# VH-VL binders against RNA-binding protein 26 (RBM26), part 20

Target 1, 75 residues: RNA-binding protein 26 (RBM26), of Homo sapiens (Human) (q5t8p6r532to606)
Amino acid sequence: TKLELRKVPPELNNISKLNEHFSRFGTLVNLQVAYNGDPEGALIQFATYEEAKKAISSTEAVLNNRFIKVYWHRE
Key: E = the ipSAE of ESMFold2; O = the ipSAE of OpenDDE; V2 = 0.75 times the mean of E and O plus 0.25 times the DockQ between their complexes.

## First folded at step 11 (VH-VL; framework fv_siltartoxatug)

Design u5 (from q4 with heavy chain S56K; at its last look DockQ between E and O 0.55; V2 from the best seeds 0.70)
Fold by OpenDDE, look of step 11:
Structure u5 (fold): chain C 75 residues (1-75), chain A 122 residues (1-122), chain B 107 residues (1-107)
Amino acid sequence: as target 1 above (75 residues)
Amino acid sequence: QVQLQESGAGLVKPSETLSLTCGVAGGSFSGYYWSWIRQPPGKGLEWIGEIYHSGKTNYNPSLKSRVTISVDTSKSQFSLKLSSVTAADTAVYYCARSPFFDYTDTGWFDYWGQGTLVTVSS
Amino acid sequence: DIQMTQSPSILSASVGDRVTITCRASQSIDSWLAWYQQKPGKAPTLVIYDASSLESGVPSRFSGTESGTEFTLTISSLQPDDFATYYCQQYDRYPLTFGQGTKLEIK
């Protein structure tokens, strides 16, 4: 249910922007910016696997930035 | 084969707005990012910005406040407007295409227009 | 912004020579690097993309390599048609940025 973002521009790496984008795919239960000490990183947790899968499978560029990477988060 | 062609006034006065259009022929307009790139005489290349066929744009922060890129999918054209020009904006302006295979891994320019010189002079 | 620094700025060589142009990124760009060739009065043409992938129609004497943030364009045996200015370009992130160029001229 967790997705990890990389290469998020710092000016866009905030709760408001990320919530605005990813809330389209489901309910966010956790959102951390600057994840793991990376100012361009973020961790997004959806309520369900299906929601997370929908998000990562989307062909729409995250925050209109086609260079932002989206990964399944591995703990 | 896809062809790109720039058009517009080659002479612009300081403080006025530079306006160019790029016509795309011989290929699909959808599925690509379309960019404007400029090159001052004797200098290197500077990416100005891009537009997707949907109208989504990204601009170089160095020019963002003055740049507007638009698209007309019905004509397979996209345009550039650069306001408040100065002599520093004198350059050959190119339009170019970027393939789009995956939403996260593109960005090179495989086809270019021939370029059009725009001179800013009073 | 990611700065792309090319070296040398000018390279003089002869037909048949093996030449290498280097581009160094100010930060990691993975393999998102392209090389272009530009002749006077003409638009740039794509030579290499994804650091080492040869664009269709480009002679096999052209090749690209990467090592960390350092990228190279190599021409194994220069031909008369190869004398031009070459540019690297990163597409790891916005804004897209180019190297300052390397003019490959006849010695």
Scores: ipSAE 0.755, ipTM 0.935, lowest interface PAE 0.6, mean pLDDT 95
Fold by ESMFold2, look of step 11:
Structure u5 (fold): chain C 75 residues (1-75), chain A 122 residues (1-122), chain B 107 residues (1-107)
Amino acid sequence: as target 1 above (75 residues)
Amino acid sequence: QVQLQESGAGLVKPSETLSLTCGVAGGSFSGYYWSWIRQPPGKGLEWIGEIYHSGKTNYNPSLKSRVTISVDTSKSQFSLKLSSVTAADTAVYYCARSPFFDYTDTGWFDYWGQGTLVTVSS
Amino acid sequence: DIQMTQSPSILSASVGDRVTITCRASQSIDSWLAWYQQKPGKAPTLVIYDASSLESGVPSRFSGTESGTEFTLTISSLQPDDFATYYCQQYDRYPLTFGQGTKLEIK
């Protein structure tokens, strides 16, 4: 249910911007910016696996930046 | 098999606008970013900018104030306009394709046009 | 912007030689690097992507490796078709940037 973002430009790495983009895929239950001390990192948690799967399978660049990486969050 | 072909005027006067079109054959527009890249004679490559099929663009900050890239998906074409040109804009201009199949599978250029020389001279 | 610095600028070699070309990024770019081959009057063609993955149709004598911010293109046994100019390109972030090129010439 959790997705990890990397390479988010710091000026776009805020709750408002990330919520604006990711809420289209489902209900966000957790959103952490500067995740794990990385100013370019973020953690996005959806209510369900299907919502997270829809988000990571999207063909839309996050915040019009195709180099923002989206991974399944590992343990 | 995808083919890209640049077209446009090869000679542009200083202060005027350079205008090029890239025709895309043998493939879909979806799932790819379409870029313009230039190479001054005897020099290296400079990325100008890109466009997605949605019309979203990203430009090199060094050129952003002078660059417009547009797309016509019905004709499988995208274009470059570079305003206020000087001799420094003389280069071979390439159009190129970059995949975006997922968030970790993007950024290189797998197909390039043959390039077209644009000379800025009075 | 991420600066990509290639070395050497010119490399002279003979058929059969093992050659290496180095590209250094001005900051970490993970593995987000490609190598291109360009012959005079022609467009670049993709050789390596993701630092070490061979593009389809590229001979296995080409390989790529990385260590920190340094990336290496190796040709294990140089063939006549390999004489060209080689460029690296990073795609870690905008703007996309290329190295200045390495011209590989026949000795």
Scores: ipSAE 0.750, ipTM 0.923, lowest interface PAE 0.9, mean pLDDT 93
ESMFold2 (binder alone), look of step 11: mean pLDDT 92; pTM 0.945

Design u6 (from q4 with heavy chain Y33S F100S Y103S, light chain Y94S; at its last look DockQ between E and O 0.12; V2 from the best seeds 0.00; counts 0 for: pae E 14.0 > 2, placed apart)
Fold by ESMFold2, look of step 11:
Structure u6 (fold): chain C 75 residues (1-75), chain A 122 residues (1-122), chain B 107 residues (1-107)
Amino acid sequence: as target 1 above (75 residues)
Amino acid sequence: QVQLQESGAGLVKPSETLSLTCGVAGGSFSGYSWSWIRQPPGKGLEWIGEIYHSGSTNYNPSLKSRVTISVDTSKSQFSLKLSSVTAADTAVYYCARSPSFDSTDTGWFDYWGQGTLVTVSS
Amino acid sequence: DIQMTQSPSILSASVGDRVTITCRASQSIDSWLAWYQQKPGKAPTLVIYDASSLESGVPSRFSGTESGTEFTLTISSLQPDDFATYYCQQYDRSPLTFGQGTKLEIK
């Protein structure tokens, strides 16, 4: 249910922008910017696995920036 | 189809640096994460860390002060350096592949190298 | 860290038996669990991923189930090739951790 973003430009790495993009895939239950001390990192958590799967499977560039990477979160 | 092969010195002196390379053949290097996993003789498995083709790394916190994993995408290789080794670092070292994208192929290891024993002794 | 505890540590069984081994996570890991088989002197090989999905080429006598934080690997009718050590592994969070192993040996 958790997705990790990398290479998010710091000026776009804010709750408002990330919520705007990811809420279309489902209900967000956690959204952390500058995740793990990385100003270009973020954590996105959906309520369900299927919502997270829709988001990571999307071919739509995150915030219209093709360099932003989306991964399944590992800790 | 995909083949992983560990190489490097099988004997390392205490306090020195253990150095291994994993060659990747027969598949795409990109789109996956690449891990080192070790198994002391007769014991269980310990994940050491991973690297993406981008060079991003994640290390096991228990080892991270001593671990460096690097990648050379032009050679389809990634490497492990473990500094300041002791006898406790004696193990079979495996390289392994994990899918790093899509919810159905992340975090589990679908291909493993054959393993190489590294012994730490004088 | 998430501790993975396997039970039993050693299981003695005969060809044709139905066997079950379990793995318990110290906290919720959803379905992010894999099972591996390891023969002496060889690397582990993937059997089950996502708790219940069978890896390609693995015989259908292998199956996995989950209930809460408890995960089960079942072999419905043991074959000679199935005597090995089995490990579970969680991939919900870092560091990735393995169970201590269950040695399945011939009785």
Scores: ipSAE 0.000, ipTM 0.619, lowest interface PAE 14.0, mean pLDDT 85
Fold by OpenDDE, look of step 11:
Structure u6 (fold): chain C 75 residues (1-75), chain A 122 residues (1-122), chain B 107 residues (1-107)
Amino acid sequence: as target 1 above (75 residues)
Amino acid sequence: QVQLQESGAGLVKPSETLSLTCGVAGGSFSGYSWSWIRQPPGKGLEWIGEIYHSGSTNYNPSLKSRVTISVDTSKSQFSLKLSSVTAADTAVYYCARSPSFDSTDTGWFDYWGQGTLVTVSS
Amino acid sequence: DIQMTQSPSILSASVGDRVTITCRASQSIDSWLAWYQQKPGKAPTLVIYDASSLESGVPSRFSGTESGTEFTLTISSLQPDDFATYYCQQYDRSPLTFGQGTKLEIK
C-alpha cells in the first residue's frame, strides 16, 4: 500500500500538491515529504493495495512531471 | 512511419521572437512527449523543452523565461516561441518525439525532424 | 544539471576497427542513457536507449554498456556508414542533457 516517489522537485514536494494528485486513486492514510532524508523523495500510503496499484499503474505523470518516478516501497 | 517537419522564419532580428512549428504525420500525440532541441553551428545539442498531449510542458531552466511551447492536436502540430533572441540563439532547431510510458516515463528521442536553421542577425 | 562528458572528442579509425566511445555522467542516472548518430547536415538518429537496448533497425555491431556513471558505445567492426558524430543523452531528470559529442572520422 506504500509508494515511494523520487525526483520530485522541491517546490512540488509538499503535502498539498501530492495529496491533490494521489487522492484521485484512493484514500491516503499517510504522506511524508522529504522521505528518508531525500528532499526530492516522498512516501505515499494508500488504504488498500488496489488503490496503490492504480496509482503506480497510472499513465498520467505525477503532477504533470514525467521525471517524477513512482516505486513500490520496500520495507 | 512517423514524420516530423519544422517550419518557420529562418531569419530573426535581435530582441524579436523566434517562432517555429512542427508538423507531425503518421502518428498520434498521445503516448509521446514532443520536444524542441537546438544545435548551434558546429556545436552540440541542447534540449529546449517538451510538451505532452495534455498541454503540460517542461522547459530547460536555462531558457524557461523565454520559451513557450504549445500544441494543437487538431492540426497535429506543436510550436516553439523563443523571445528576446540574441546571436547566441542562432542554431538548427529540431523537433523530436519521445516515448512516454506511465510512471516510468522515458526520454530518448526516436524520431526527429530534419531541422531548420534560424539565424539571429540585424 | 547533469553533465555528460564524452571521450574522446575526436576518434580516428579504419574500416573494420573495433571502437569504443565513453560517456560519463556527473551523477547517477541509472540506465536512462541514449546514444545518437549524426551525419553532417542531418538530424541525429537513435542508436541505443536505456543504456544497452538497440533501437530497431540499427545494426547489431552497435552495443551499449553501463558501469556506474560510465557508459560506452561500441562498434565491433566499423563500416563506412558508421563515420559520424555520436552523442550520449541522459533522461534521468530535467533538463535533458547531451554529451558534447564524439566525431568518428576515417583514419
Scores: ipSAE 0.028, ipTM 0.758, lowest interface PAE 4.3, mean pLDDT 93
ESMFold2 (binder alone), look of step 11: mean pLDDT 91; pTM 0.942

## First folded at step 13 (VH-VL; framework fv_siltartoxatug)

Design w1 (from q4 with heavy chain D105E; at its last look DockQ between E and O 0.60; V2 from the best seeds 0.00; counts 0 for: pae O 8.1 > 2)
Fold by OpenDDE, look of step 13:
Structure w1 (fold): chain C 75 residues (1-75), chain A 122 residues (1-122), chain B 107 residues (1-107)
Amino acid sequence: as target 1 above (75 residues)
Amino acid sequence: QVQLQESGAGLVKPSETLSLTCGVAGGSFSGYYWSWIRQPPGKGLEWIGEIYHSGSTNYNPSLKSRVTISVDTSKSQFSLKLSSVTAADTAVYYCARSPFFDYTETGWFDYWGQGTLVTVSS
Amino acid sequence: DIQMTQSPSILSASVGDRVTITCRASQSIDSWLAWYQQKPGKAPTLVIYDASSLESGVPSRFSGTESGTEFTLTISSLQPDDFATYYCQQYDRYPLTFGQGTKLEIK
């Protein structure tokens, strides 16, 4: 249910922007910016696996930036 | 083989709008980003912006306020409009193709048009 | 923006020479770097992508390497057809940016 973002521009790496984009795919239960000390990183947690899968499978660029990478979070 | 061809007026007056079109033939229009790149005489290359077949665009911030890129998938064409031109906008304008695979870091240009010179002069 | 600085700006060499052109990024761009060749009055043509991948149809005498933020384009043995201006270009993030170019001319 957790996705990691990489290469998020600092000006876009905030709760408001990320919530706006990812809330379309499901319910966000957690959102952390600057995840793991990376100012361009973020952690997004959805309520369900299906919601997270929908987000990571989307062909739409995150925040209209195709260089932003989305990964499954590895615990 | 895919071919790109620029077309449009080669002379534009200051403060007017530069308008170019790129026609794509010999390949798929979908699955790629389509960019405009310019080169002032004797100078380097500047990326202007790109558009996906869906209409999604990305612009160079340095030109964003003046640039509009559009696409016509039915004609396999995409266009550039640059408003409020000055002498600094005089350049050879190229259209180019950029591969797109999932969310991979693609953004190089594998095919280019021959370029078209646009001169801004009164 | 990511700045790409090429060196040298002008390189004079002879047929058969081994030459290297360098491009340095102002920040990390991983391997997202391309090289282009441009001849006078012509559009640029892709030579290398992903720092070291040779574009189809490009002679094997061309190669690309990377070390940190420094990238090199090498031509192992210059041919007459290789004299041109070369540009590097990063695609790590927007805006896409090019180096200022290196003119490879005949000595």
Scores: ipSAE 0.017, ipTM 0.728, lowest interface PAE 8.1, mean pLDDT 92
Fold by ESMFold2, look of step 13:
Structure w1 (fold): chain C 75 residues (1-75), chain A 122 residues (1-122), chain B 107 residues (1-107)
Amino acid sequence: as target 1 above (75 residues)
Amino acid sequence: QVQLQESGAGLVKPSETLSLTCGVAGGSFSGYYWSWIRQPPGKGLEWIGEIYHSGSTNYNPSLKSRVTISVDTSKSQFSLKLSSVTAADTAVYYCARSPFFDYTETGWFDYWGQGTLVTVSS
Amino acid sequence: DIQMTQSPSILSASVGDRVTITCRASQSIDSWLAWYQQKPGKAPTLVIYDASSLESGVPSRFSGTESGTEFTLTISSLQPDDFATYYCQQYDRYPLTFGQGTKLEIK
């Protein structure tokens, strides 16, 4: 399902950078940068819950920045 | 419990390279960020940079051009090289561990080495 | 860079006093802040992480609170072992930065 990113440096908050990291966990069906008007935010949607669970449980920092936060998205 | 120990030369000549090694004992090396932090005598703390077991690094921009941090996971150790030193680089140098348990449980330093004074002087 | 400004620089207090040390961030850092205690000749030791979570083995007289960009370390009843220098540290973003320190000394 959907993961929400926060604190992404705006200069790195783009589709190609985020896809490079997250596609290794599964199939991305949606990817929105600057989510909800936040230049540091993004939304990542996987095809399955298990793929999203692997991504949020990863020990690999997003964009080599361990302070980029990953949360379950709530509608 | 995890223990960290700095080692290296305590006296370095100006313009030369400061070189330190941190040995890690008693715990997992992988899954943590390993940092160098320094403290000039009588002054506060400055984060120098960090390394993950994968070899990925992040450096303080103020020092980036002069800093190299390396890791040897087979020996559970990591190192600091700081080039072109001046008297301003005289400090106690600490190695420290920072967890990366998940994306929201990271960033503080839970274990520190004892520190080693490095003096830059002719 | 996020600047962390501590106050006071020096705090004189007596055993048994309730003391507070403040740390202000130059921008929002949410709760991504730690407090460290450092005694002369020793490495810093973690007291508080995530602004208010007490590290294991730290006495319960230590507590942390936050309001906006201001963070407070409180010692409810000062003990002889608590005289030290205290540093705050943010981990909201790179580079990691520390406050300049507050020296807590015996009056």
Scores: ipSAE 0.766, ipTM 0.925, lowest interface PAE 0.8, mean pLDDT 93
ESMFold2 (binder alone), look of step 13: mean pLDDT 91; pTM 0.942

Design w2 (from q4 with heavy chain T104V; at its last look DockQ between E and O 0.78; V2 from the best seeds 0.00; counts 0 for: pae E 2.1 > 2)
Fold by OpenDDE, look of step 13:
Structure w2 (fold): chain C 75 residues (1-75), chain A 122 residues (1-122), chain B 107 residues (1-107)
Amino acid sequence: as target 1 above (75 residues)
Amino acid sequence: QVQLQESGAGLVKPSETLSLTCGVAGGSFSGYYWSWIRQPPGKGLEWIGEIYHSGSTNYNPSLKSRVTISVDTSKSQFSLKLSSVTAADTAVYYCARSPFFDYVDTGWFDYWGQGTLVTVSS
Amino acid sequence: DIQMTQSPSILSASVGDRVTITCRASQSIDSWLAWYQQKPGKAPTLVIYDASSLESGVPSRFSGTESGTEFTLTISSLQPDDFATYYCQQYDRYPLTFGQGTKLEIK
C-alpha cells in the first residue's frame, strides 16, 4: 500500500501538492516528505493495495513531472 | 517513418511574438512528449519546453514567462509562441519528439524537424 | 539547473583515429544522458541514449560510457561521415540541458 517517490523537486515536495495528485487514486493514510533523509523523496501510503497499484500504474506523470520516479516501498 | 516539420514566419520584429507550428506525420501523436529546441547561429542547443499529447506542458524557467506551447491533436501538430522577442531570440528553432514510457526516464529526442530560422530584426 | 560541460570544444582528428569526447554533469544524473551528432545546416541526430545505449541505425563504432558524473562518447575508428559537432544532453530533471558542443573536424 506504500509508494516511494524519488527526484521530487523541492517546490513540489510538500503535503499539499502530493495530496492533490495522489488523492485521485484513493484514500491516503499517510504521507511523508523528505523520506529517508532524501529532500527529494516522499512516502505515500494508500488505504488499500488496489489504490496504490492504480497510482503506480497511472500513465499520468506525477505532478506533471515525468522524471519523478515512483517505486513500491519495500519494508 | 515519423516526420516533423516546422512552419511559421522567419522574420519577427522586436517586441512582437514569434509563432511556429510543428506538423507530425507518419506516426502516432499520442504517447509522446513534443519539444521545442532552439539554436542561435553558431551556438549550442537550448530546450524551450515540451507538451504531452494531452496538453500538459513544461517550460524552461529561463523562458517560461514568455513561452506558450499548445497542441492540436486533431491535426497532429503543436505550436510555439514566444512573446516580447529580442535579437537574442534569433535562432534556428527545432521541434522534436521524446518517447515516453511509464515512469521510465525517456527525455531524449529521437526525431527532429529540419529546423526553421527565425530572425528578430527591425 | 544541471550544467553539462563538454571537452574539448574543438577536436581535430584523422580518418581511422580513435577519439573520445567527454561530458561532465554538475550533479548526479544517473545514466540519463544522450549524445547527438549535428552536421552543418542539419538537425541533430540521436546517437546514444541512457549513457551507453546505441540508437538504432547508428554504427557500432560509436559507444558511450559513464563514470559518476562523467560521460564519454567514443568513436573507435573515425570515418569521413563522422566529422560533425556532438552534443550531450541530460534528462535527469527539468529543465533539459545540453552541453556546449564539441566540433570534431578533419586534421
Scores: ipSAE 0.808, ipTM 0.945, lowest interface PAE 0.6, mean pLDDT 95
Fold by ESMFold2, look of step 13:
Structure w2 (fold): chain C 75 residues (1-75), chain A 122 residues (1-122), chain B 107 residues (1-107)
Amino acid sequence: as target 1 above (75 residues)
Amino acid sequence: QVQLQESGAGLVKPSETLSLTCGVAGGSFSGYYWSWIRQPPGKGLEWIGEIYHSGSTNYNPSLKSRVTISVDTSKSQFSLKLSSVTAADTAVYYCARSPFFDYVDTGWFDYWGQGTLVTVSS
Amino acid sequence: DIQMTQSPSILSASVGDRVTITCRASQSIDSWLAWYQQKPGKAPTLVIYDASSLESGVPSRFSGTESGTEFTLTISSLQPDDFATYYCQQYDRYPLTFGQGTKLEIK
């Protein structure tokens, strides 16, 4: 399933930075920056639910920024 | 009781490096964010930066080029170095703790040191 | 950077008064706002966190509310111990920023 990010600083909201953080939780099958027209938003899709669950449950700060928020994406 | 205490030289010459240490007693050092905050005499508060026990840092962009914060977890201490100081860096310097609850990062400061005045003067 | 603007800068009041101090954020910060009290020569102490939650040991005459980007600290019946400078602080995003302060002084 898919994870939605909010409050990503625009200067860090790029494919290479997001891939660097999230690829260690599993295989990324979709990665969209500036999601839904939001410069601070992103969409991350893993191949499996278990990989996405591992990522959202991680205590590691996304991009070394503890205020970036990670949510389950609702279709 | 958790207690924070700043220490270091109270007088620093212009262009030199300001160096402070915060000692933490009576509580856990790991699992918290540790900040430096300053207040010029008679003025407001400015967040300088923070460090996590892992060594990860975040700095105020206005100061980032001159700031280094470091940690020694074995001594329950963290430090501030501010390079190339001028008279504008004269302030009371506080160390402070942000609480951390599971996956919730909290950014308020529940414990503060007493503060130490650092004067930049020739 | 999120700018926090407090008003008034100085508030003169008498014991027993109800006082209100406001803090406005330059953009939405949800409820991620704290209030601090600072007495001369001392470090700040936490009064309110999460906009409206009272810190342990703080008298119940203190309260916090929010509406949009405007946050208020209210003291319902001012006591002598409450004369101090008050700061708001946001923690929605980096850098962490404080309001410029409101000095609450004896009328």
Scores: ipSAE 0.469, ipTM 0.864, lowest interface PAE 2.1, mean pLDDT 90
ESMFold2 (binder alone), look of step 13: mean pLDDT 92; pTM 0.944

Design w3 (from q4 with heavy chain N58Y; at its last look DockQ between E and O 0.65; V2 from the best seeds 0.73)
Fold by ESMFold2, look of step 13:
Structure w3 (fold): chain C 75 residues (1-75), chain A 122 residues (1-122), chain B 107 residues (1-107)
Amino acid sequence: as target 1 above (75 residues)
Amino acid sequence: QVQLQESGAGLVKPSETLSLTCGVAGGSFSGYYWSWIRQPPGKGLEWIGEIYHSGSTYYNPSLKSRVTISVDTSKSQFSLKLSSVTAADTAVYYCARSPFFDYTDTGWFDYWGQGTLVTVSS
Amino acid sequence: DIQMTQSPSILSASVGDRVTITCRASQSIDSWLAWYQQKPGKAPTLVIYDASSLESGVPSRFSGTESGTEFTLTISSLQPDDFATYYCQQYDRYPLTFGQGTKLEIK
């Protein structure tokens, strides 16, 4: 249910911006910016797998930056 | 097979605006980023900026104050305007396509137009 | 901005030679790098993407490798059609940037 973002420009890596983009795909139950000490990283957790799957399968660039990477989070 | 072709005036006076259009044929316009890239004679390549079919743009910061890129999806074309030109803007201008297959599968240019030389001369 | 530095600027070689061209990124770009071939008066054409993946229709004598921030394009046995200028390009982040080019000439 968790997605990991990488390469988020630090000036855009904030809860408000990421919530605005990702809440369109479902209910966010956890959102961490600067994840794991990486100022360009973030962790996004949806309530369900299907919501997370919709988000990672989107054709819409995150924060209008197509180089922001979205991965499934590995434990 | 996708084909891109640049068109516009080949001679522009200093301080005026350079204007080019790229026509796209033979493929989907949606799902791709459309870029302008230039090459001064005998020199390397400089990325100018890009546009998505939605109208979302991103410009090279070195040119940002002078660049406008626009799209007309109904005609499958996109355009470049570069204002306040000088001799330094003399170059071959290319349009190019960059796929966005997913968040980790994007950024190279798979198709390029033939290029058009624009000379800035008084 | 990420600076891409190619070496050499000019490479003289003969048909049949194995040639290598290098590109160094000023910071980590993972595998987000492409190589292009450009002949005089023509647009660049894609050779390699994702550092090592061959574009469709590109001969298997072309290959790409990476180590850290250094990327290498190799032509295993140079053919007459391969004399051209080669550019690397990073797509790790905006702005997209190219190396200055390597001109591959007949020795």
Scores: ipSAE 0.705, ipTM 0.911, lowest interface PAE 1.0, mean pLDDT 92
Fold by OpenDDE, look of step 13:
Structure w3 (fold): chain C 75 residues (1-75), chain A 122 residues (1-122), chain B 107 residues (1-107)
Amino acid sequence: as target 1 above (75 residues)
Amino acid sequence: QVQLQESGAGLVKPSETLSLTCGVAGGSFSGYYWSWIRQPPGKGLEWIGEIYHSGSTYYNPSLKSRVTISVDTSKSQFSLKLSSVTAADTAVYYCARSPFFDYTDTGWFDYWGQGTLVTVSS
Amino acid sequence: DIQMTQSPSILSASVGDRVTITCRASQSIDSWLAWYQQKPGKAPTLVIYDASSLESGVPSRFSGTESGTEFTLTISSLQPDDFATYYCQQYDRYPLTFGQGTKLEIK
C-alpha cells in the first residue's frame, strides 16, 4: 500500500501538492516528504493495495513531471 | 518514417510574439512528448519546453514566463508561442520527438524537424 | 539546472583516427545521457541514448561509456561522414540541458 517517490523537485515535494495528485487514486493514510533523508523523496501510503496499484500504474506523470519516479516501497 | 516540419513567420519584430507550428506525419502522435529546442546562430542548443499528447506541458524555467506550448491532436500538430521577443531570441527553432515509456526516463530526441530560422529584427 | 560540460570544444583529427569526446555533468544523472551529431545547416541526429545504447542505423564505430558523472563518446575509426559537431544532453530531470558542443574537424 506504500509508494516511494524519487526525484521530486523541492518546490513540489510538499503535502499539499502530493495530496492533490495522489488523492484521486484513493484514500491516503500517510504522506511523508523528504522521506529517508532525501529532500527529493516522499512516501505515499494508501488505504488499500488496489489504490496504490492504480497510482503506480497510471500513465500520467506525477505532478506533470515525467521524471518523478514511483516505486513500490519495500519494508 | 516519422517526419516533423516547422512552420511560421521567420521574421518577428521586438516585443512581438514568435509563433511556430510543428506538423507530425508518418507516425503516431499519441504516446510521445513533443519539444521545442532552439539554437542561436553559431551557438549551442537550448531546450524550450515540451508537451505530452494529452496536453501536459513543462517549460524551461528560463523561458517559462514567455512560453506557451499547445497541441492539436486532431491535426497531429503542436505549437510554440514566445512573447516579448528580443534579439536574443533569434535562433533556429526545432521541434523534436521524445519517446515515452512507463517508469523509465526517455528524455532523448529521436526525431527532429529540419528547423526554421526566426530572426528578431526591427 | 544540471550543467553539461563538454571537452574539448574543438577536436582536429584525421580519417581513421580514434577519437573521444567527454561530457561531464554537474551532478549525478545516472545513465540518462544522449549524444547527438549535427552537421552544418542540419538538425541534430541522435547517436546514443542511455549513455551507451546505439541508436538504430548508427554505425557501430560509435560507442558511449559512463563513469560517475563523466560520459564519453568514442569513434573507433573516423570516417569522412563523421566530421560534425557533437552534443551531449541529460534527461535526468527538468530542464533538459545540452553540453556546449564539440566541433570535430578535419586536421
Scores: ipSAE 0.801, ipTM 0.941, lowest interface PAE 0.6, mean pLDDT 95
ESMFold2 (binder alone), look of step 13: mean pLDDT 92; pTM 0.945

